# VHH binders against q8ne09r852to980, part 10

Target 1, 129 residues: q8ne09r852to980
Amino acid sequence: KFSDLLNNKLEFEHFRQFLETHSSSMDLMCWTDIEQFRRITYRDRNQRKAKSIYIKNKYLNKKYFFGPNSPASLYQQNQVMHLSGGWGKILHEQLDAPVLVEIQKHVQNRLENVWLPLFLASEQFAARQ
Short names: E, the ipSAE of ESMFold2; O, the ipSAE of OpenDDE; V2, 0.75 times the mean of E and O plus 0.25 times the DockQ between their complexes.

## First folded at step 4 (VHH)

Design v44 (framework vhh_8k46_1)
Fold by ESMFold2-Fast, scan of step 4:
Structure v44 (fold): chain B 129 residues (1-129), chain A 126 residues (1-126)
Amino acid sequence: as target 1 above (129 residues)
Amino acid sequence: AVQLQASGGGFVQPGGSLRLSCAASGFTFSNYAMGWFRQAPGKEREFVSAISGSGGYTYYADSVKGRFTISRDNSKNTVYLQMNSLRAEDTATYYCAATPWLDEYTYLDSSDYDYWGQGTQVTVSS
């Protein structure tokens, strides 16, 4: 299961290397950055805001989430765009934190249903044993 | 200066409906999430509902889910609370509040809201 892989440091590193060789490390990086955001306590508002801006700038752009290889379908991209208040809000304002949770769901779905099965069937996975 | 003006309260019988409004000024409204809280006599102030700056995310207290709907009109700098199927237990002074940050961990805590309006009284009685 995906949670089992995340709890094993060596397996996680093998998965990360597998994704790098397939130019698909952005999904795991995005998932990890959002997970780090979610672990920041609600009392540390400045740290949460800084992390959310970092995530917005790195992932909510046409090179990743709104690009041709997005983890989200066009329908889902449009839903996230509307939840964010449109392109102007994404470019010029702080985003509401719940939009990050929605993005993480789409990223996790591709990691679990596309990349993890490919990794488990790969020669890289077999060679690790 | 920042101002939040709540209105729309009044007397209604059980099963009735009311729509509350909160007009905001003095800040960029669309950059702030808005919440509704209520306080009944002798009780602590409790969370009712919240809406993100974009309007894309909403939160509701379990006691009001399916009966209340929060919405906002950023062109009018106003947040609304549509209250349906009102019960005697909904009797309270209702307050609107604003925060620049809303998430699943902070929406319930009144201390995380930066600006508060004056209340509007809702009385549900036969």
Scores: ipSAE 0.000, ipTM 0.189, lowest interface PAE 13.5, mean pLDDT 83

Design v45 (framework vhh_8k46_1)
Fold by ESMFold2-Fast, scan of step 4:
Structure v45 (fold): chain B 129 residues (1-129), chain A 126 residues (1-126)
Amino acid sequence: as target 1 above (129 residues)
Amino acid sequence: AVQLQASGGGFVQPGGSLRLSCAASGFTFSNYAMGWFRQAPGKEREFVSAISGSGGYTYYADSVKGRFTISRDNSKNTVYLQMNSLRAEDTATYYCAAHEWLDEYTYLDSSDYDYWGQGTQVTVSS
């Protein structure tokens, strides 16, 4: 279960290493950065804004979320684009906070349904103990 | 200087409709969520509705859900509140406000809003 893995520091680190050896660390990095954003106190607006800009610049581009290896389908990418206000908003302006939660859902879906099953069946998982 | 100018209030009978407008200047409008709050005589200011900077997310108080619709036109730096099926209980001064970082945890609290406009009076009576 993905929540069980998140609560075990050693298992989480083994999963991170597994993803890194498969050149697929971006999903976990994106999930983690958005989770950190969600944990910033809602009244610390400057820190939330800075973190959201960081996430936007790192992940909401054609190299990841809007690229060929996106965790989101083309339909889902178009929905996120619409909710974000279009490319001008993504490239030059601030994103709405709820859009980051929507992105995290798509990332978590691939982590849970693609990468976690592969990790559990892997030699790296077997060799962890 | 930041300015928010609300307009469109007036007198209307129960069951009637009004459309409020709030024109904004002095900040990057599309980077700010916009909210509507209202205050009746002798009562606290209460949340009515809010819309995210892109317009992709909207929030409504339970008392107005299904009757009021919030919208915005970022090309005109204006937010709107379409009020249908008005009731005597909707009588209040309506205020527009700007919020730089709106989410599901901050939209209800007037103290989290950065800028406020002057009010526009809505009176619903026979």
Scores: ipSAE 0.130, ipTM 0.529, lowest interface PAE 5.6, mean pLDDT 87

Design v46 (framework vhh_8k46_1)
Fold by ESMFold2-Fast, scan of step 4:
Structure v46 (fold): chain B 129 residues (1-129), chain A 126 residues (1-126)
Amino acid sequence: as target 1 above (129 residues)
Amino acid sequence: AVQLQASGGGFVQPGGSLRLSCAASGFTFSNYAMGWFRQAPGKEREFVSAISGSGGYTYYADSVKGRFTISRDNSKNTVYLQMNSLRAEDTATYYCAAHYWLDEYTYLDSSDYDYWGQGTQVTVSS
């Protein structure tokens, strides 16, 4: 169902607006930024580097992924940290694609299991149909 | 209950040495990076040095690079700051702090540190 929403531009836009109305846009923004990274050709080093740095700075911090309202459990946060080079290590400027895919998986789980059901039950969804 | 207890401060003449210690309890020490900050009267807290949870990576402020060395002993839940060639401008209260995710974007900002200890006073004077 979530894949159907992703393939429909109008449905996706209504879902985005629903999340904005509920001050809960970070999951969809994170998912979208990682998806954009995944679409950059591996040969385009400059764009991949810039996008990776942007994602790291915006989401891999205590305000989101490592914070109290993270889409990942503390255990899963620790796994992502380990994949990124381990506890307290200095990360090189470009994040490895498998690490970003793992983060996107955790974000997508909350979008599918929490936010999508709330959207489908909402007046905003009913009104647009 | 999280506690960070800094010690080892005191009076020393210019050119002298001191070793500061910070003993940690109440959290899994090896999972946190540790940093030292200092504050002189009437000044904001400034970064001094930081060390990763494993001890494999260190950061230093330009003003202390080559004079100070940070180290840790995870078996003792303690971080150390060895201060050599001390100068009058090193006079400050020194604080230790714990950081959950230390990297090149967050090591300098005191607001990114999770836990803070009480300070230890260092006075460098003739």
Scores: ipSAE 0.000, ipTM 0.184, lowest interface PAE 12.6, mean pLDDT 82

Design v47 (framework vhh_8k46_1)
Fold by ESMFold2-Fast, scan of step 4:
Parts: C-alpha cells; structure tokens; sequence
Structure v47 (fold): chain B 129 residues (1-129), chain A 126 residues (1-126)
C-alpha cells in the first residue's frame, strides 16, 4: 500500500499533512532525504557526500534514530551501528550508501505499519476532497 | 604521504590458494573503502573485489564470486584478499586501491578510487 500512496501525488500530500498534524514528520522526512540521496548520480560525488553528511547529522543521533522513539528496535539500531563502523564513524565520517538503504527500510516499515493504517482510519483521510 | 603496500603474490598450481595483503598508511584507513583490481598481460585493468570502510558491505566480480573473500582489519590498517580454487585465468598483477565513498554505483569504476598501491604478481600454472 505504501507504494500505491507513492504513485499518487495528491494522496502523498494528504499523508504528509496528516503526519505534520500529529507531530510525526521525521519518518517521512528521513525517508524522503534518503530517497533524494539515492537519485544523485554517482558522478556528483561532492553533492552525494554533502547529502550523506546532512542525513547523518539530522537523523543518526539520540534525538531520532538512536533515541527512545526510533523507527528501529534496539537490535536493529545496533545492526546499523555495526554496519556503520561504530559510533565514531556515525559522529565524524560519511556513511556508506547500503547503510542509508537499511535505515530507509526501518523508517518505511513504521510508515507502512503504524502511520499509514492510522492515516487511512483518520478523519483527515475520510474528509479528503 | 599515502602508501599502499600490496604483498602475498607468488606461484601456485590450479586449485591452490593465496592470501594477498595491502598495508595502508598516510590516511585514516577506516574512512576509506578498499578494493582489489587486477591486470593480466595484454588486458585492461578489471575489478576483483571491494569492501566498505566499516567492513559491513562487500562486492565481488562474477568471475571470483564464491572463490575469493575480501576482509579488512582496521586496527592493523590492512585489507586482505583470500583467493581459493585458483585458476590459470586468475594470473595477473593485483593492485589495491582506496575509495572515499563506496556504494553499489561506484565500486566498479577505477576512476573513483583515489589512491593506488604497487602491484603483486599472482601466477597460476602447472
């Protein structure tokens, strides 16, 4: 169903607004920033490096991905940390693209299994158009 | 000064094994992915294998998949290539190289590797 929502621009915007009204925009923002990273061509190395550092600084910290309201379980957080080369690499270095893909999977799982069902059952969804 | 010192090459019979090592100095080793390339006489340089800076992700050329294993020890600033079930076709000079940002889109392109070592010769013959 999430792929169906991504294929409908109007429904995607309604979902984004729903998340904003519930102060839960970080998951969709994180998913979108990683998606934008994935669309940067490999020849644009400076742009890819800048985007990966931005994503790392914004999301890979104790206020989001390694925090109490993380989209990932503690086990999954430890796996991402291991794949990243440990906390030192997360704090001071760029991350490999496969690590960003793993993070996006955890974010997408919560969007699909928590937020999308809540959106579909919401008054905002029923009142759309 | 950046240095990559490849070693471990030699002569081996078909079906044999060798382990190549590449010792790095002059840069923060864990910040770089490491790759192995090879060049046989009269052929262009080809990708063999690569490993991310963390060691969490590895890539292999189809011709070596299942036979070669890449690994690294960041505490020793060294990347390794374990070569099993060697074939005459594996005869080449093997080069190690450092990549500043390894992913599924850049690991094959030698121009994306910033630093290169000398070669170590591997000869597989009966």
Amino acid sequence: as target 1 above (129 residues)
Amino acid sequence: AVQLQASGGGFVQPGGSLRLSCAASGFTFSNYAMGWFRQAPGKEREFVSAISGSGGYTYYADSVKGRFTISRDNSKNTVYLQMNSLRAEDTATYYCAAHPWLDEWTYLDSSDYDYWGQGTQVTVSS
Scores: ipSAE 0.000, ipTM 0.215, lowest interface PAE 12.0, mean pLDDT 83

Design v48 (framework vhh_8k46_1; at its last look DockQ between E and O 0.02; V2 from the best seeds 0.00; counts 0 for: pae E 19.9 > 2, placed apart)
Fold by OpenDDE, look of step 5:
Structure v48 (fold): chain B 129 residues (1-129), chain A 126 residues (1-126)
Amino acid sequence: as target 1 above (129 residues)
Amino acid sequence: AVQLQASGGGFVQPGGSLRLSCAASGFTFSNYAMGWFRQAPGKEREFVSAISGSGGYTYYADSVKGRFTISRDNSKNTVYLQMNSLRAEDTATYYCAAHPWLDEYWYLDSSDYDYWGQGTQVTVSS
């Protein structure tokens, strides 16, 4: 399970490398960045804002989350867009925590249901068992 | 600087036609969907039509379907709105706007449009 992977630093790194070899590291990067955002206290408003904007610029664009190879379906992308208050807000404002969390859910879903199984079925993984 | 220059508005009788144009500059025109909105006195701004960046997709409000046609010429950085069979209820100030996302559903929300042109008045009256 993905949670098990998160609790195993070494295997997590192997998973990261696995994704890199498959040119698919963006999902884990996005998930990780949002996780880091979640760890920022609500009191640190400036840090949250900065991280939110960073995440927004890096992932919430047509090259990734709103692109053809998105971890989210078109419907889910639309839901996130709606949740965010629209494309205008995405472009010009920081994202609220619920929006980022929703994005992370979709990203995690692809990690868990697509990439993790492939990783666990890989020869490399088998060799380490 | 981004600029959207709308033109083509005027007075017309019911059943008449007008063609609006919106010339864009200051941004990569083909990367933006272009939309038309209108606002009548005392009413909220409403969606009229939108066209995707490539021109491959067009969307219309129900109230204008079959009467209005949106098109664009990316070589001229211009979006057009052909308005036929005009009605009194089409009277409004018409605005062109640029949308950075190519999705039909989100063309409806004016708040998602990054750039707006100056309005051009369309008056349909006997």
Scores: ipSAE 0.000, ipTM 0.247, lowest interface PAE 12.7, mean pLDDT 88
Fold by ESMFold2-Fast, scan of step 4:
Structure v48 (fold): chain B 129 residues (1-129), chain A 126 residues (1-126)
Amino acid sequence: as target 1 above (129 residues)
Amino acid sequence: AVQLQASGGGFVQPGGSLRLSCAASGFTFSNYAMGWFRQAPGKEREFVSAISGSGGYTYYADSVKGRFTISRDNSKNTVYLQMNSLRAEDTATYYCAAHPWLDEYWYLDSSDYDYWGQGTQVTVSS
């Protein structure tokens, strides 16, 4: 189960290395950055704002989320674009926090349904012992 | 430069309905989340509802969930609050406010909003 893997530091590191070997680290990085954002407390408003800007700049571009290897379909990319307020909002304004949660769901779906099954069947998983 | 004009308040019997409107000017409306807050006499200002700039996300105070609906028309620069099944406890002055982004912690915090409209009075009494 993906949540079980995320709670085990050693297994998480093996999964990260597996993804790096397959040039697919961006999904786990994106998931982790959004999870860190979600764990920042309400008292740390400036920290939450800075983390959301970092996530927006790193992932909400044509090199990842809106690119050819996106975890989201074109339909889902268009939905996230609409929910974000369009390109002008994404490029120049503060991104709404619920959009990050929506993005994390798309990323998690690919991690759970594509990458985790491949990892569990891999030589790297078998050799982790 | 920035203006928010609230309207639609009035007197209504318990169980009745009212629709509040807030017309915005002087900023890029679609880039801002909009919220409704209310203040009853002798009470602190409390959150009622909020909607993201796109309209895709909405939040409601527990006391109004299922009875109130927030919506917006970005072509008209207007946010609405449809209030159904009104109760005596809903009696308050209602204010609209603009926020530069929607965040799950700070949509509740009136001090975090950039722009505020004038109030519109809602009185629910039999």
Scores: ipSAE 0.408, ipTM 0.710, lowest interface PAE 2.7, mean pLDDT 89
Fold by ESMFold2, look of step 5:
Structure v48 (fold): chain B 129 residues (1-129), chain A 126 residues (1-126)
Amino acid sequence: as target 1 above (129 residues)
Amino acid sequence: AVQLQASGGGFVQPGGSLRLSCAASGFTFSNYAMGWFRQAPGKEREFVSAISGSGGYTYYADSVKGRFTISRDNSKNTVYLQMNSLRAEDTATYYCAAHPWLDEYWYLDSSDYDYWGQGTQVTVSS
């Protein structure tokens, strides 16, 4: 289970390396960056703003979240676009916390339903047991 | 500027009903969870109820479950608290508040809410 992996630092690093070998590191990186954002106190406006802009620029583009290999369906991408206030806001403004949480939900679903099962079934995982 | 305007309080007999409203402006309402808190004179402010930005998830303090219903109308930027079967211990000033975090991350601590209304008085007496 993904929560079990989060509590095992060694296996988490193995999972990260597994994703790298499958050219799929973006899911875990995105999940992690949003989790870090969620831990920034709401009162630290500068850190929150900077992290939100960083996440937007790195992940909300045609190479990842709005691209062909997105963790979100086209319908879900449209919902994120609606929550953000549209393309104009995405391109030129920071993302609000609710938008980032919704993105993280879709990323986590793919980590849990696609990548984690493949990792647990891998020879690399079996060899360490 | 952000504004939360609570209204709908009043005087009611035990067993009666009231509907509180909180009109919001100055932020994207649908992106905020909304909460209701109450405070009686000389007591700590306590959590009453919360609703997600979408309205799909609600949470209630045990003392009000089955009697109070939170709802929201995102087209009117308004959150509501329907209070039924009111009791003397429900007497308090009721405050609405907004928290920028959505679904599945409920915050029951008043310090996590960014915006607060001025409150509306609810008095339940024989």
Scores: ipSAE 0.000, ipTM 0.091, lowest interface PAE 19.9, mean pLDDT 81
ESMFold2 (binder alone), look of step 5: mean pLDDT 79; pTM 0.802

Design v49 (framework vhh_8k46_1)
Fold by ESMFold2-Fast, scan of step 4:
Structure v49 (fold): chain B 129 residues (1-129), chain A 126 residues (1-126)
Amino acid sequence: as target 1 above (129 residues)
Amino acid sequence: AVQLQASGGGFVQPGGSLRLSCAASGFTFSNYAMGWFRQAPGKEREFVSAISGSGGYTYYADSVKGRFTISRDNSKNTVYLQMNSLRAEDTATYYCAAHPWLDEYYYLDSSDYDYWGQGTQVTVSS
């Protein structure tokens, strides 16, 4: 299960390496960056804001979340676009924190239902000792 | 300097309507979530409603859900609270407040809000 993998740091590292060898690290990187954001307390407001801007600039663009290899369907991309306030908000303004959680759900779905099953069936997983 | 100016309060009979406004200045309005809180005499501040910076997310206290509507106009730096079907228990001083952004359920805690307005009194009585 994905939650079991997250609780085992060695297995998590094997999964990360598997994704890297398949040039598919963006999903795990996006999930991890949003998870880090969610763990920053409100008292660290400047750090939370900076992390949010970093996530927005790195993932909410046509090279990833709104691109052809997005973890979200076109319908889901349009929902996130609407919740974000449109391209003007994404490009020039701060995102609302709940939209990051929504994005993380789509990313986690592909990690759990596409990449994790492939990893568990791989020779890389079998060869781990 | 940062300012939040709430207005629109007054006297109204049960079942009536009021529209509150909160005009903001001194910060990038669209980067802040906005909330409405109320405080009745002798009670602590109670959460009423919140809206995200983009307007894409709105939250309501169970006691006002279906009766109140929060909205914002980022071009005018203003947040609104449309209050319909008012009840005697809605009588309170209403405050607008700015949060650096909505973070799931953290919008419920008044201590998490950076800036506060002076308040506007709403009295609902026969």
Scores: ipSAE 0.012, ipTM 0.366, lowest interface PAE 8.6, mean pLDDT 85

Design v5 (framework vhh_8k46_1)
Fold by ESMFold2-Fast, scan of step 4:
Structure v5 (fold): chain B 129 residues (1-129), chain A 126 residues (1-126)
Amino acid sequence: as target 1 above (129 residues)
Amino acid sequence: AVQLQASGGGFVQPGGSLRLSCAASGFTFSDYSMGWFRQAPGKEREFVSAISGSGGYTYYADSVKGRFTISRDNSKNTVYLQMNSLRAEDTATYYCAAHPWLDEYTYLDSSDYDYWGQGTQVTVSS
């Protein structure tokens, strides 16, 4: 179960290494960065804003979320684009917090339904778990 | 100095419509979420509607869903509230407010809004 993996540091590191082997570490990195954002108290507004800008710059581009290897379908990418206010907003302005939650859902879906089953069936998992 | 100037209130009969405007200055408008709150005589201030900085997310109180529409024009530093099918219970002073970061957990709480306008009175009576 994905939540079980997240609560075990050793299992989490083996999963991360597995994803790195398959050039797919960006999904877990994106999920983790958004999870860190969600855990920042809303009273720490400067830290939340800085983290959201970091996430936007790192993941909301054509090399990842809007690229050919996106965790989101084209339909879902267009939904996120619409919710973000378009490319001008993404490039030059801060993201609304609910957009990050929506992105995390798409990333988590691929981690849980594609990558985790592959990891659990892998030689890497068998050798270390 | 930060300023929020609400306008567009007035007297209307039940079933009528009004469009409220809130002009903002003194801060980066597109970085802020905007909300509308209202306060009727002898009642507590209540949430009406909110819109995220990009305009991608809107929130409405159950009492106004389907009747009110919030929108914003970041090029004009203005947020709007289109009020249709007005009812006597919509009578209140309407306030616009600026929220530094809107999310699912903070949009309802007036204490999370940093800046407030002076208010505009809406009276719905026959």
Scores: ipSAE 0.055, ipTM 0.441, lowest interface PAE 6.3, mean pLDDT 86

Design v50 (framework vhh_8k46_1)
Fold by ESMFold2-Fast, scan of step 4:
Structure v50 (fold): chain B 129 residues (1-129), chain A 126 residues (1-126)
Amino acid sequence: as target 1 above (129 residues)
Amino acid sequence: AVQLQASGGGFVQPGGSLRLSCAASGFTFSNYAMGWFRQAPGKEREFVSAISGSGGYTYYADSVKGRFTISRDNSKNTVYLQMNSLRAEDTATYYCAAHPWLDEYDYLDSSDYDYWGQGTQVTVSS
C-alpha cells in the first residue's frame, strides 16, 4: 500500500498536502531525505557527507526524533542513540548509513500505520481529482 | 596519502588464537566502515567481517560467526580482528579494507571498498 503510493506521483502529492494541512510533514520529509541519501552512490562521498549532515541537523534532535512527537518509542530512540555512538557523535560527527536506514524504518512505520490510514479515510482523499 | 597496515598474522596450531590489527592513516577513520577479507591459495578473496564507522554494527561470514570478533578504536585509527578456535580452513592472507559508507548489504562486495591494506598471513597447521 505504501509502495503503491510512492509509485504514483499524483497520490504522493495528495498525501504530502494532507500531512501539511495536519502540521505533520516531518515524517514524510525525513523519509524522503533519507531515501535521497540512500540513492546517492556511496562513492560520491562529498554529496553523501553533506546529505548525512543535513539529515542529522534537521531530524536527529529534541524537536523531532528525540522529542515527544518522535516516530520512535523511547526504547527505539535509545537504541538509535547507542548505535549512533552516543550524543557526541550525533552533535559533532557523520552518522553511519545503517543508523539512517534504522531511522527511516521507524518513520516509515508511522507513515504506513498511522498517517496513511488517516489519509485514506479523510475527506481530502475522497475529494481528490 | 591513504595507508592501511595489517599486522598480527603468524603460525598457530588448530584451536589457537590470533589478533589481527589494521592501522589506518590519511583519512577520517571514524567516517569509514572497516572490513576484513581473506584469500587462501588458489581461491578467490572472500568476506570475513565488517564494522560500521561508529562500531554499532558488526557483520560476520557464516564460517566465522561465534569464533571471530571485529572491533575498532577510533582514537587509535585501528580496526582489530580477534580470531579464536582457529581451523586449518582459516589459513589465508587477511586484508583490511575501508568502505566509504556501510549500508546493510554493501559490506559483502570487495569492489565497494575504497582503500585496501597489505595482507598479513595466517597459517593454521599442526
Scores: ipSAE 0.005, ipTM 0.298, lowest interface PAE 10.8, mean pLDDT 84

Design v51 (framework vhh_8k46_1)
Fold by ESMFold2-Fast, scan of step 4:
Structure v51 (fold): chain B 129 residues (1-129), chain A 126 residues (1-126)
Amino acid sequence: as target 1 above (129 residues)
Amino acid sequence: AVQLQASGGGFVQPGGSLRLSCAASGFTFSNYAMGWFRQAPGKEREFVSAISGSGGYTYYADSVKGRFTISRDNSKNTVYLQMNSLRAEDTATYYCAAHPWLDEYTYLPSSDYDYWGQGTQVTVSS
């Protein structure tokens, strides 16, 4: 179960290494960066702003979230765009927490339904320490 | 001034229903997640339910899932908690609270909330 894996640091690290071996680390990196943002105290405005801009620049582009290998369908990409206030805000402003939460949901769906089953069936999982 | 006013509590028999309301003012309501918490005498404050600023995401404590429903009306700056099939264990003072975002994967601790309202008492007794 994905929530069980997230609560076990050793299993999480084995999963991360599995994804890296398959050149498929972007989903877990995106999930982790958004999770880190969500744990920043709201009173630390500078840190939250910097992290949201980092996430926006790294993931909300045509190479990942709006690209052909996106974890989100075209319909879901459009919903994220509307939550952001449109494409102009995605390009020129910081992202708000509800947008990041929505993105993380789509990323987690692919981690749970595509990558986790492959990991559990892998030789890497069977041989883990 | 920032204010959160909870209302709708009262006395009800087991199996009954109540609807709590929390009216907010002094901040941009739609930018804040809203949560309901409760505290029974001699116990710690516990999480009940939360809803994101847009209303698209909801979270419920296992003890209330299937019985309680959280909703919000951003045009009225109000969040609601519909409580059905009430049990004696639901007896508590209920508080509403505002948070700048909702954590869908992690339980939000009470210390993370920006603003807290005064409570409304719910007593479930035969």
Scores: ipSAE 0.000, ipTM 0.117, lowest interface PAE 16.0, mean pLDDT 79

Design v52 (framework vhh_8k46_1)
Fold by ESMFold2-Fast, scan of step 4:
Structure v52 (fold): chain B 129 residues (1-129), chain A 126 residues (1-126)
Amino acid sequence: as target 1 above (129 residues)
Amino acid sequence: AVQLQASGGGFVQPGGSLRLSCAASGFTFSNYAMGWFRQAPGKEREFVSAISGSGGYTYYADSVKGRFTISRDNSKNTVYLQMNSLRAEDTATYYCAAHPWLDEYTYLDEEDYDYWGQGTQVTVSS
């Protein structure tokens, strides 16, 4: 279901607009930025490092992933902090990869179990014909 | 110095069980995914299973799904492979390896694993 949405550009944009209406576009943006990072070959280390820094600065802060509206529980936030080598101290691209994959899992969980059901039941989804 | 020490192999009859261990040192274990590969005599190495640094993601070869379980204990710097319902075709030397980037695109690629252990022999025969 979620993968079907992600593979359809028009459906993806309808979902993104729905989330923006609810001030909840950060989950989809975070998921997408991590997906882009995962598709950069490990040999493009400069691109991967730049993308991981961008993701850390945008999402791994108290305004999102470590804030009150996080897709992750406090326990899961602490696990991510541990994997990151101590927040803001990651010096190697290898440390970023497992952290970002774990974060994407928590983000996807909320997209699939909270936002997607609301979208599918919405007037916006019905009107997308 | 980086070291991966695999152990727990041995002789077992078909239908039996073994638990393999791989003790790691010389790197930040929790920041690496860990994988198991195996190689039978005269054959190339093949992927068996992998687990992310957090333990939240696991991957299994189709031939071992439902029979093998990978797990890790980051406090002990050790990854485990529980092997149940063993078959003659599971006979191989089993190697553990460390992956800096475990995802759906690279978990099968032997070349993407940075560190390799010496292996432990598993023989399944009657």
Scores: ipSAE 0.000, ipTM 0.158, lowest interface PAE 12.9, mean pLDDT 81

Design v53 (framework vhh_8k46_1)
Fold by ESMFold2-Fast, scan of step 4:
Structure v53 (fold): chain B 129 residues (1-129), chain A 126 residues (1-126)
Amino acid sequence: as target 1 above (129 residues)
Amino acid sequence: AVQLQASGGGFVQPGGSLRLSCAASGFTFSNYAMGWFRQAPGKEREFVSAISGSGGYTYYADSVKGRFTISRDNSKNTVYLQMNSLRAEDTATYYCAAHPWLDEYTYLDSSEYDYWGQGTQVTVSS
């Protein structure tokens, strides 16, 4: 179960290494950066704002979320773009907090339904301690 | 200097409509969420509606859902509140406010809004 893996540091590291071996570490990195954002106390507004801008710049571009290997379908990409106010606003303005939650859902869906099953069936998983 | 100027209030009969406007200056408007709050005589200030900087997310108090619509025009630095099917209980002074970064934890909390406009009075009476 994905939530069980997240609570086991050793299993989490084996999963991270598996994803890195398959050139798919961006999903876990994106999920983790958004999770860190969600754990910043809402009273730390400057820190939360800075983290959201960092996430926007790193992931909401044609190299990842709006690219050919996006965790989101074209329909879902368009939904996120509209919720963000369009491409120009994504490039030049900060994201609203609920947009990050929507992005994390799409990333988590691929982690849970594509990468985790592959990991559990892998020889890397079988060879772990 | 930061300025928020609310306007558009007035007297209407029950079932009527009004559109409030809030014109902003002195900050990067599109980077701020905007909210509307109201205060009736003898009552505490209450949340009415909020809109994210992009306009992609909106929040409404249960009492106004389906009747009020918040919108913004970032090219005009203005946020609007379209109020339809007005009721006597909507009578209040309406205030606009700027939130530096809107989220699900803070949109209801007036203390999290950095800038406040002067009020515009709405009176709904037969």
Scores: ipSAE 0.006, ipTM 0.270, lowest interface PAE 10.4, mean pLDDT 83

